# Ledger of designs, part 3: VH-VL binders against Putative bifunctional riboflavin kinase/FMN adenylyltransferase (ribF)

Target 1, 179 residues: Putative bifunctional riboflavin kinase/FMN adenylyltransferase (ribF), of Geobacillus thermodenitrificans (a4it50)
Amino acid sequence: MKVHEANQGLTLPGSVVAIGAFDGVHQGHQAVLRQAVERSRQLGVESVAYTIDPPPRCRFQGSRMLTTLQEKLDRFAVLGLNHAVVAHFDERYAARRVDAFIRELTALNPREVIVGQDFRFGRNREGDVALLRRHFPVRIVQTVCCADGQRISSTRIRELIERGEWEQSTVLLGWPLSS

## First folded at step 4 (VH-VL; framework fv_axatilimab)

Design s30 (from x6a with heavy chain R100L)
Fold by ESMFold2-Fast, scan of step 4:
Structure s30 (fold): chain C 179 residues (1-179), chain A 123 residues (1-123), chain B 107 residues (1-107)
Amino acid sequence: as target 1 above (179 residues)
Amino acid sequence: EVTLKESGPALVKPTQTLTLTCTFSGFSLSTSGVGVGWIRQPPGKALEWLANIYWDDDKYYNPSLKNRLTISKDTSKNQVVLTMTNMDPVDTATYYCAHLGYDFWSGYPFDYWGQGTMVTVSS
Amino acid sequence: DIQMTQSPSSLSASVGDRVTITCLASQGISNYLAWYQQKPGKAPKLLIYDASSLESGVPSRFSGSGSGTDYTLTISSLQPEDFATYYCQQYYSYPLTFGGGTKVEIK
């Protein structure tokens, strides 16, 4: 897997791009990432994981990260991604955030953009992917639920870790807990 | 359109518990990226953030108020409830609830506010 | 906690004046700064988000600028409806914090 900084201007002739914070690369994230790998193979193009570090929620909410950046990248490689594009928190442009992001994605020439159900970009009430669909074909991967019927999420995993429920947290992550 | 409205008692005695309800329309707390926060403003003073709750039940509290605050939601009723224990005259303020959110890049500030509800703490 | 210091605490101005309000953060907040307008007896109204982005429906005479720790709200030509108290707020990290407010009064 090749790792790129978002500001390096990665350009591809075609790709399938999975977008997410992917903190912990839990089973819900794995569904998104595996879909991108599978779709890229079907279309004969490169797979890309587009992520942000640190995750916005961890920055704004003070939540602990479930993985370091390196651990996240290692997990992308295990899942079969060809490329990782990392956008750092300080690269966000207040006045042109949307335009900059769309330009970065456009350079990848996405045949399809894959996001989870919880993905949101922008404040519009048309749903969490409306802005992306104006520019790219978007596929939404359905939420993954565990045996108790609850959604698998980074927030839930952090709560389990905080309560010392390591066994349940490792099941939802699908990886051993890191330091 | 997005609207929020606070409700609760206008008068509270010292040491009692305050319970405030925010009822909203035009959005749902089952929608990813959406949150509701509580902010207060004593008469003639600055705004002070109290607590936030998000669509995934993630909760954040102002540490200066220690364990006095509890925030919860009932998504089926479009309501967020704030509870504040051990009220003191210094807690006299207008209490607001407001809409905010997160997206892939960032958090958003409070973009829609309720009208506020005045709470006076006095014996 | 990130402390937000506004200056001045109050100012007097005339219609047509250029008004500048400053907000200083105790640490870098990477443009995660909002400006609110509050009229007496009313809830705050969002004017500016991400330090410089104008909220929909807000007149173009309002603008925000700055980076790092120093941020400014400018009203290019003050109108009668602009007499109000203005607050900055950082949303870079919890706890969320507001400035002390700047009251813009008619001269």
Scores: ipSAE 0.358, ipTM 0.763, lowest interface PAE 3.3, mean pLDDT 85

Design s31 (from x6a with heavy chain G101Y)
Fold by ESMFold2-Fast, scan of step 4:
Structure s31 (fold): chain C 179 residues (1-179), chain A 123 residues (1-123), chain B 107 residues (1-107)
Amino acid sequence: as target 1 above (179 residues)
Amino acid sequence: EVTLKESGPALVKPTQTLTLTCTFSGFSLSTSGVGVGWIRQPPGKALEWLANIYWDDDKYYNPSLKNRLTISKDTSKNQVVLTMTNMDPVDTATYYCAHRYYDFWSGYPFDYWGQGTMVTVSS
Amino acid sequence: DIQMTQSPSSLSASVGDRVTITCLASQGISNYLAWYQQKPGKAPKLLIYDASSLESGVPSRFSGSGSGTDYTLTISSLQPEDFATYYCQQYYSYPLTFGGGTKVEIK
């Protein structure tokens, strides 16, 4: 897997791009990422995980993060992604995030963009998938539930860890907890 | 289109628990990225953030008040509830609920506010 | 916690004046800064987000600028309806924090 900074201008002749914060790369994230890998193989193009570091809601809170950036990248590689593109918060993105993001994605020439049901981008209510669909074909991956029918989420996993429920958190993550 | 309204008691005695309800329309807490926060303002003083709750039930509390605050939601009723224990006269303030939004990239500020409800803490 | 310091705490101005209000963060906040207007007895109203983006429906005489730790709200030609208290707020990191406010009063 090759790792790129978002501002370095990765250009591809065709791709399938999975987009998300992917904190912990839990089983729900794995569904999105595995679908990107499978679709890329079917279409004969390269797979890309587009992520952000630090995760927006975990920024500067430390204990709320499920993985370091390196652990996240290692997990993308295990899942078979060809490329990872990492975006970082800074003044550039705060002021011009919609335009910068669309330009970065356009350079990848996506045959398909794959997002989870919880994905949102842009300020307006249509800004989740509708904005992306103006530019790219978008596929939404169904929410993944655990064996008891509850939704798998980074929030739920963080709560289990905070309560000392380590064994349950590793089941939902699908990886050993970071040491 | 978007509206928020706070409700709760106008007068609370010291040591009692305050319960405030935010009822809203024009958006849903089942929508990804959506959150509701509580902010208070003592008479003639600055705004102070208290707590946020999001669509995925993620909760954030002001650390200076965390032991006293609980935030919860009832998505089917379009309501967010804040409870604050052990009320003191210094907690006298106008309490606001407000809408905010997070996308995968970043959060946005509070863009729609309720009218506020005045809570006086006095014996 | 990120401390937000506004200056001045109050100012007196006349209709037509150019008004500037500053907001200093105790650490870099990467333009995750909002400005609110509050009139007596009313809720705050969002004016500016992401340091310089004008909220829909807000008059163009309002503008925001700045980067890093130092931010400014400017009203280019003060109108009668602009006499209010203005607050900055960072949303870069929890806990969310507001400035102390700047009251713009009639001269």
Scores: ipSAE 0.444, ipTM 0.800, lowest interface PAE 2.8, mean pLDDT 86

Design s34 (from x6a with heavy chain G101T P109T)
Fold by ESMFold2-Fast, scan of step 4:
Structure s34 (fold): chain C 179 residues (1-179), chain A 123 residues (1-123), chain B 107 residues (1-107)
Amino acid sequence: as target 1 above (179 residues)
Amino acid sequence: EVTLKESGPALVKPTQTLTLTCTFSGFSLSTSGVGVGWIRQPPGKALEWLANIYWDDDKYYNPSLKNRLTISKDTSKNQVVLTMTNMDPVDTATYYCAHRTYDFWSGYTFDYWGQGTMVTVSS
Amino acid sequence: DIQMTQSPSSLSASVGDRVTITCLASQGISNYLAWYQQKPGKAPKLLIYDASSLESGVPSRFSGSGSGTDYTLTISSLQPEDFATYYCQQYYSYPLTFGGGTKVEIK
């Protein structure tokens, strides 16, 4: 897997791009990322994980991230991604708006863009998806739920870890705990 | 159309507990990236953030008031409730609830506000 | 906590004047700064986010600039409806903090 900074101007002849924060690369994220890998194989193009780091909420919680950036990248590699593009949330500037994001994605020449229901690149989600769809085919992956019908999320996993519920947190995460 | 409206008592006695309800429409607190915050403003003074709650029930409190504040949501009623214990005359203020949404690039801002409800703390 | 120092506390200006309001953060906030307008008796209204991005529906005479710790709100040609108090707010880190406000009184 090759790792790139979002602002480096990576260009590809074709790709399938999965976009998200991917904190912990939990089972919900794995569904999105596996779809990107499988779809890229079907289309004969490169798979890309476009990740935001640190996850936007985690900057307000300091060290409450489920994975370090390196652990996240290692998990992308295990899942079979060809490329990781890292967008540093703390490098966000007013000039780096939706139009710049679309230009970055366009350079990857996506045959399909895969986003989870948690993804937002603007405040008007429906308008944002319509904007993406003018440039790329977009697949929205439905929320993954565990057996009790609850959605799998990084926040829920952190809460389980904080409460000492290690067994259940490991099941939802789908990886050994990093300690 | 996003709207929010605060409700609760106009007058609270010192040492009592204040309960405020924010009722909203035009969005759901089950939608990923969405949150609601509480902000207050004493007469003639600056805005002060109190607490936020998000779609995934993640909660944040102003540390200066954390031991007095509880924020909760009732998604089925489209309501967020703020409880503040041990009220004092210095807590006299207009209390606002406001919508927050995650923007991939911009993070979280307070883009829509309720009209505010005035709470006076006096015996 | 990140302290937000806003200046001036108040100003008086004539219609058509260029008005500048400054906000200083106690540490770098990477442009995670919003400006709000509050008219007497009303709730605050978002004007600018990410230091320089204009919220939809806000007149183009409003603009924001700055980086790091130093930020500015400019009104290029003051109108009667701009009588208000303006607040900056950082959303880089919890707790969220606001500036002390700048009252703009139209002469």
Scores: ipSAE 0.014, ipTM 0.558, lowest interface PAE 7.6, mean pLDDT 82

Design s36 (from x6a with heavy chain P109W Y112P)
Fold by ESMFold2-Fast, scan of step 4:
Structure s36 (fold): chain C 179 residues (1-179), chain A 123 residues (1-123), chain B 107 residues (1-107)
Amino acid sequence: as target 1 above (179 residues)
Amino acid sequence: EVTLKESGPALVKPTQTLTLTCTFSGFSLSTSGVGVGWIRQPPGKALEWLANIYWDDDKYYNPSLKNRLTISKDTSKNQVVLTMTNMDPVDTATYYCAHRGYDFWSGYWFDPWGQGTMVTVSS
Amino acid sequence: DIQMTQSPSSLSASVGDRVTITCLASQGISNYLAWYQQKPGKAPKLLIYDASSLESGVPSRFSGSGSGTDYTLTISSLQPEDFATYYCQQYYSYPLTFGGGTKVEIK
């Protein structure tokens, strides 16, 4: 896996791009990322994980991160991603216009963009996938639920950790325990 | 289309507790990244942020009022409730609730706003 | 807390005038700034977000600019319906804070 900074410009002849914050790379994120790997293999192009770091919630609201950036990148590599594009959520990225984001994605020449059901961009959360679809073919991956039918999310995992429910949090993350 | 509407008493006596309800449609507080905020405006004065609540029950309060404020949600009813204790005449204001995103992708601004509900605090 | 200072507190202008309102933050806010319009007796309405992005349905005569600590709202050709008070708001960090408002009166 090759790691790139978003602002340095990665250009590809073709790709499948998964976009998200991917905090924890939990089972829900793994569904999105695995789809990108599978689709890239079917199309004969490169797979890309486009991730924002730190997650915006952690930067501005003070929530704990479930993984360090390096742990996140290691997990992308385990899942079979060819490239990771890291968008550092700093003053420059926070000030970016919608068109700058679209131009950056366009340089990757996406054959398909893959997002989770909760993907949002800009003011109107309900229109974010429609905006991407003006520019790229978009696939939405359904939300992954645990055995009892509840959605798997970074927030739920943080709650379990805060309550000391380490076994349950590890199951939802889907990664081996660090000793 | 997203809409919000505030409800609560028009008149509150000093030392009493104010309870305001925001009822909304066009979105759900089970949707990741969505929140609702409360803002007030005393007559002829500037806007003042009070509290936010988000889909994951994460809560934020204005530190100057934190000891007096409680925000809660009922996701099944599409409602957010703000409670403010020990009301004083200086708390006389129009109280608004507004839709808010929580992150870069969903937006951090307030839009749309409810029409507001006037609360007068007097003996 | 981040303090937002608006200038001027009030102004009077004629229809067709260019109006400029400024907002100064006590620290850098990385363009996490919105502008709202409030007409008498009404709720505020979003005009501009992320310092310079025009909200859908807002007339093109409104524009926002600035960076760091210094931000500006411009109305290029004032119309009668623009009689209102305008507020800036930072969302860089909690607590969220608003400017003191600028009242625009049409001469």
Scores: ipSAE 0.005, ipTM 0.484, lowest interface PAE 12.7, mean pLDDT 81

Design s38 (from x6a with light chain G28D)
Fold by ESMFold2-Fast, scan of step 4:
Structure s38 (fold): chain C 179 residues (1-179), chain A 123 residues (1-123), chain B 107 residues (1-107)
Amino acid sequence: as target 1 above (179 residues)
Amino acid sequence: EVTLKESGPALVKPTQTLTLTCTFSGFSLSTSGVGVGWIRQPPGKALEWLANIYWDDDKYYNPSLKNRLTISKDTSKNQVVLTMTNMDPVDTATYYCAHRGYDFWSGYPFDYWGQGTMVTVSS
Amino acid sequence: DIQMTQSPSSLSASVGDRVTITCLASQDISNYLAWYQQKPGKAPKLLIYDASSLESGVPSRFSGSGSGTDYTLTISSLQPEDFATYYCQQYYSYPLTFGGGTKVEIK
């Protein structure tokens, strides 16, 4: 797997791009990432994981990362991604969010962009995925739920870790805990 | 049309617990990328953020108010509730609830606000 | 916590004037800054987000600029309805923090 910074201008002749914060690369993230790998094989193009580091919520007091950046990249490689593109949260993208992001994705020449149900992009929430669909074919991967019908999320996993529920957090994460 | 309305007591005695309810329409806290926050403003003073809750039940609190704050939601009723313990006259303020969006890069500022509810703390 | 300092705390202006309000953050907030307008007895109204993006329905005479720690709200030609208190807010990191406000009063 090759690792690139988002602002370095990675260009590909074709790709399938999975987009997400992917904190912990939990089972829900794995569904998105595996779909990108499978679709890239079907289309004969490169697979790309587009991620952000640190995850946006980890800028907020009281939130923690479930993985280091290196652990996240290692997990992408295990899942079979060809490329990782890392955007850094503190790189002053706020004023250029929409245009900069679309330009970076366009350079990858996506045959398909794959996102989870919780993905949102742009200020108008009613048009977030619709805006992305104006530029690229977009596939939304359904939320992965545990046996109790509750969705699997980084927030839930952090909460379980804070409560000392190590066995349950490991099950939802799908990887051994690094402590 | 997005609308938020605060409700709760207009008068609270020192040491009592304040409970405020924000009832909203035009959006749902079951929708990803949606959050609701509470902000207060003492008479003639600046705005102070208190707490946020998001669609995925993620919660954030102003650490200066420490263990006094609890925020919760009832998604089926379109309500967010803020509880503040051990009220003091300095907590006299107009309390607002407000809508906040969130996307892949970050949160957005508060774009729709309730009218505010005045809470006076006096013996 | 990120401290937001607004200046001036108040100013007097006439209709047609150019008004400038500044907001200083205690650390780099990467343009995660909003400006709000508040009229007496009413809730704040969002004017500017991401330092320079105009909220839908806000008149073009309002503009935001700046980067890093230094941000400015400008009203190019003050109108009667613009007499209000203006607040900046950072949303780069929790806790979310507001400036002290700038009251724009009629001269």
Scores: ipSAE 0.461, ipTM 0.801, lowest interface PAE 2.4, mean pLDDT 86

Design s39 (from x6a with light chain S30R)
Fold by ESMFold2-Fast, scan of step 4:
Structure s39 (fold): chain C 179 residues (1-179), chain A 123 residues (1-123), chain B 107 residues (1-107)
Amino acid sequence: as target 1 above (179 residues)
Amino acid sequence: EVTLKESGPALVKPTQTLTLTCTFSGFSLSTSGVGVGWIRQPPGKALEWLANIYWDDDKYYNPSLKNRLTISKDTSKNQVVLTMTNMDPVDTATYYCAHRGYDFWSGYPFDYWGQGTMVTVSS
Amino acid sequence: DIQMTQSPSSLSASVGDRVTITCLASQGIRNYLAWYQQKPGKAPKLLIYDASSLESGVPSRFSGSGSGTDYTLTISSLQPEDFATYYCQQYYSYPLTFGGGTKVEIK
């Protein structure tokens, strides 16, 4: 897997792009990422994980990331992604509005953009699935639930870890906790 | 819970260098999306941003003070240090350190502040 | 640099009054604007972020509005604990800049 910074530009003749924060690369994220790999195989194009760092819920209030960036990238590689694009938004990206984000995705020539059902990007009304659909074919992957019927999320996994429920958190992550 | 506390000298002579330390708990500068800034306020005047440092050691300085400011972090000690050279009586102010977060689209404002430390510059 | 101009610099008000403070940016800041409250001898406290989002624990009588270059903080019914100085701040672009402050004092 090749790793790229979003601001350095990656141009492809065709791709399938999975977009998300992918904190922990939990089983819900894996559904999105595996779909991108499978669709890219079917279409004969490159698979791309477009990941947001820091995660969108980075307004600080006692939360931790479930993975370092390197651990996240290693998990993308295990899942079979051809490329990872790491996107940062800080004051150096003050000019990086929604339009710049769309231009960067356009350079990848997506045949399909894949997101989870509850995906949100951006902070205002423009930062959702509807915006992506204006520019690209978008496939939404259904939410993933555990055996008790509850949705798998990074927030839920952090809450389980905070409560010391290590066995449940490991099941929802789908990766060894101590590696 | 998040706490920050400033420490340093209460009195500095003109031309000396000021060194201030921000010690914090409840978060880590090893966490992606986390930063700490320094803001000052002269008595009876407005707030003025000085410098920010982030988890990836990225640093930003107020251009009006750039040549006088250095910001650094010690992630293992949960500390951020600001130095300001060539102190002048007009630099008399309360100095604050504060936490801010980032997401994909932008940074957030300063959501947790230290109590502030008063620095008086006089002979 | 983005200049932030607050108006008025001070105002006198009574408990129960509606108070409005304005903040003008020298260029568009896309709602990357915060409002802080500062009481004498204390650190500023975040009230509003992203122009209109209320910070957790802040009373609902505080609200923010605006877009582009023009932003407003409103206190719908002033309480005794609201007498303070208020500051706007843009975080759209470096250097980060604050307004000059608005002192809300007892009539």
Scores: ipSAE 0.021, ipTM 0.575, lowest interface PAE 6.2, mean pLDDT 83

Design s4 (from x6a with heavy chain W105L)
Fold by ESMFold2-Fast, scan of step 4:
Structure s4 (fold): chain C 179 residues (1-179), chain A 123 residues (1-123), chain B 107 residues (1-107)
Amino acid sequence: as target 1 above (179 residues)
Amino acid sequence: EVTLKESGPALVKPTQTLTLTCTFSGFSLSTSGVGVGWIRQPPGKALEWLANIYWDDDKYYNPSLKNRLTISKDTSKNQVVLTMTNMDPVDTATYYCAHRGYDFLSGYPFDYWGQGTMVTVSS
Amino acid sequence: DIQMTQSPSSLSASVGDRVTITCLASQGISNYLAWYQQKPGKAPKLLIYDASSLESGVPSRFSGSGSGTDYTLTISSLQPEDFATYYCQQYYSYPLTFGGGTKVEIK
């Protein structure tokens, strides 16, 4: 897997791009990422994970990260992604317009963009999936739930870790925790 | 149209617990990226943020008041509840609840506010 | 915590005046700054978000500028309905913090 900074201008002749914060790369994220790998193989193009570091929640809300950036990238590689594009939350990224994000995606020439059911960007409704669909074919992957029917989320996993519920957090992550 | 309305007691005795309810319409806390916060303003003074809760039940508290505050939600009722323990006359203020968005790129400011509810703390 | 220092605390102005209010953050906030208008007895109203983006329905005489730690709200030609208290707020990091307010009064 090759890793690129979003501001460095990766250009591809064709791709399938999965977009998300992917903190922890939990089972819900894995559904989105695996779909991108599968679709890219079917279409004969490169698979790309487009992510942000640190995740917006962690940068702006002060939440704990479930993975370091390197751990996240390692998990993308295990899942079979060809490329990772990382947008860093620094002063330039935080102040940039939605159009810069669209330009970065356009350079990848997506045959399909894959997002989770809860994906949102932009402040108004036009910043949602509808805006992406003006530029790219978009596929929405269903939210993954645990055996109890509850949604798997990074916040829920952080709460389980904070409470010392290591077995439950490991099940929702789908990866072994620390040494 | 997004609307929020605060409700709770107008008068609280010192040392008692305050419970405020925010009832809203025009959005749901089941929607990813949606949150509700509480902000207060003592008479003639500046705005002070108290707590936020989000669609995924993630909670944030002002550190200066953290040991006194609890925020919770009932998504099915479109309600957010703030509880504040050990009330003191200096806690006399208008209490507001407000809507906040959050997405893949960033969080947003409080774009829709309730009218506020005045809480007086006195014996 | 990020401290927001707003200046001046009050000012007197006449209709038609250009009014400038400043907001200083104790650290860089990457344009995650909002400006609110509050009239007596009413809730705050969002005017500007992301330092310079005008909220829907807000008159074009209001504008925001700045970057890093230094931000400014400008009212290009003050109208009678603009006499109010204005607050800046950072939403870059928790805890969310507001400036002390600037009261714009009739001269």
Scores: ipSAE 0.418, ipTM 0.787, lowest interface PAE 2.6, mean pLDDT 87

Design s41 (from x6a with light chain Y32F)
Fold by ESMFold2-Fast, scan of step 4:
Structure s41 (fold): chain C 179 residues (1-179), chain A 123 residues (1-123), chain B 107 residues (1-107)
Amino acid sequence: as target 1 above (179 residues)
Amino acid sequence: EVTLKESGPALVKPTQTLTLTCTFSGFSLSTSGVGVGWIRQPPGKALEWLANIYWDDDKYYNPSLKNRLTISKDTSKNQVVLTMTNMDPVDTATYYCAHRGYDFWSGYPFDYWGQGTMVTVSS
Amino acid sequence: DIQMTQSPSSLSASVGDRVTITCLASQGISNFLAWYQQKPGKAPKLLIYDASSLESGVPSRFSGSGSGTDYTLTISSLQPEDFATYYCQQYYSYPLTFGGGTKVEIK
């Protein structure tokens, strides 16, 4: 897997791009990432994981990361991604976040963009992918729930870890806990 | 479209616990990218953020008040509840709840606010 | 915690004046800054987000600028309905913090 900075411009003749914070690369994230790998194989193009580091809640909201950036990248590679694009939010990007994001994605020439049900883009009160769909075909991957019917999320996994519920957190992550 | 309304007691005695409820319409906390926060303002003074809760039940508290604050939601009732223990006259303020959005990059500011509810702490 | 310092704390102005309010963050906040308007007895109203993006329905005479630690709200031609208190807020990091406010009073 090849790793790129978002602001330095990876260009591809075609791709399938999975977008997310992917903190922990838990089972819910894996569903999105596996879909991107499978779709890229079907279309004969390269697969890309587009992620942000640090994850927004960890950078801006003070939550602990479930993985270091390197651990996240290692997990993308295990899942079969060809490329990782890592985005960092800075002063220039913040002022034009929608335009900058669309420009970076456009350079990848996505045949399909794959996001989870929780993905939100722009300031819609509902939060939706309508703006993204104006530029690219978008596929939304169904939310992954655990055996008890509750959805799997980085927030829930952090809470389990903070409470010392190691066995359940490992099940939801689908990876051994990092040392 | 989006409305929020705070409710709770107008008067609280020192050392008591304050419970405030925010009831809203026009959005749901089952929708990803949605959060509700509590902000207070003592008479004639600046705004002070207290706590946020999000669609995924993630919770954040002002560290200066963390040991006194609890935030929870009832998604089916469109309600967010804030409790604050050990009230003091200095906690006299108008308390607001407000909506905020969150996208892939980060949160957004509070874009819709309730009218506020005045809480006076005195004997 | 990120401290937000507003200046001035108050100013007197006349209708038609250009008004400038500044907000200084104790550390870089990467344009995660909002401006609110608050009229007496009412809740705050969002004017500007991401330092320079105008909220829908807000008159174009309001503008925001700045980067890093230094941010400015400008009202290009003050109107009677603009006499209010203005607050900046950073949402870069928890705890979320507001400036002390700037009261814009009629001369």
Scores: ipSAE 0.456, ipTM 0.803, lowest interface PAE 2.7, mean pLDDT 86

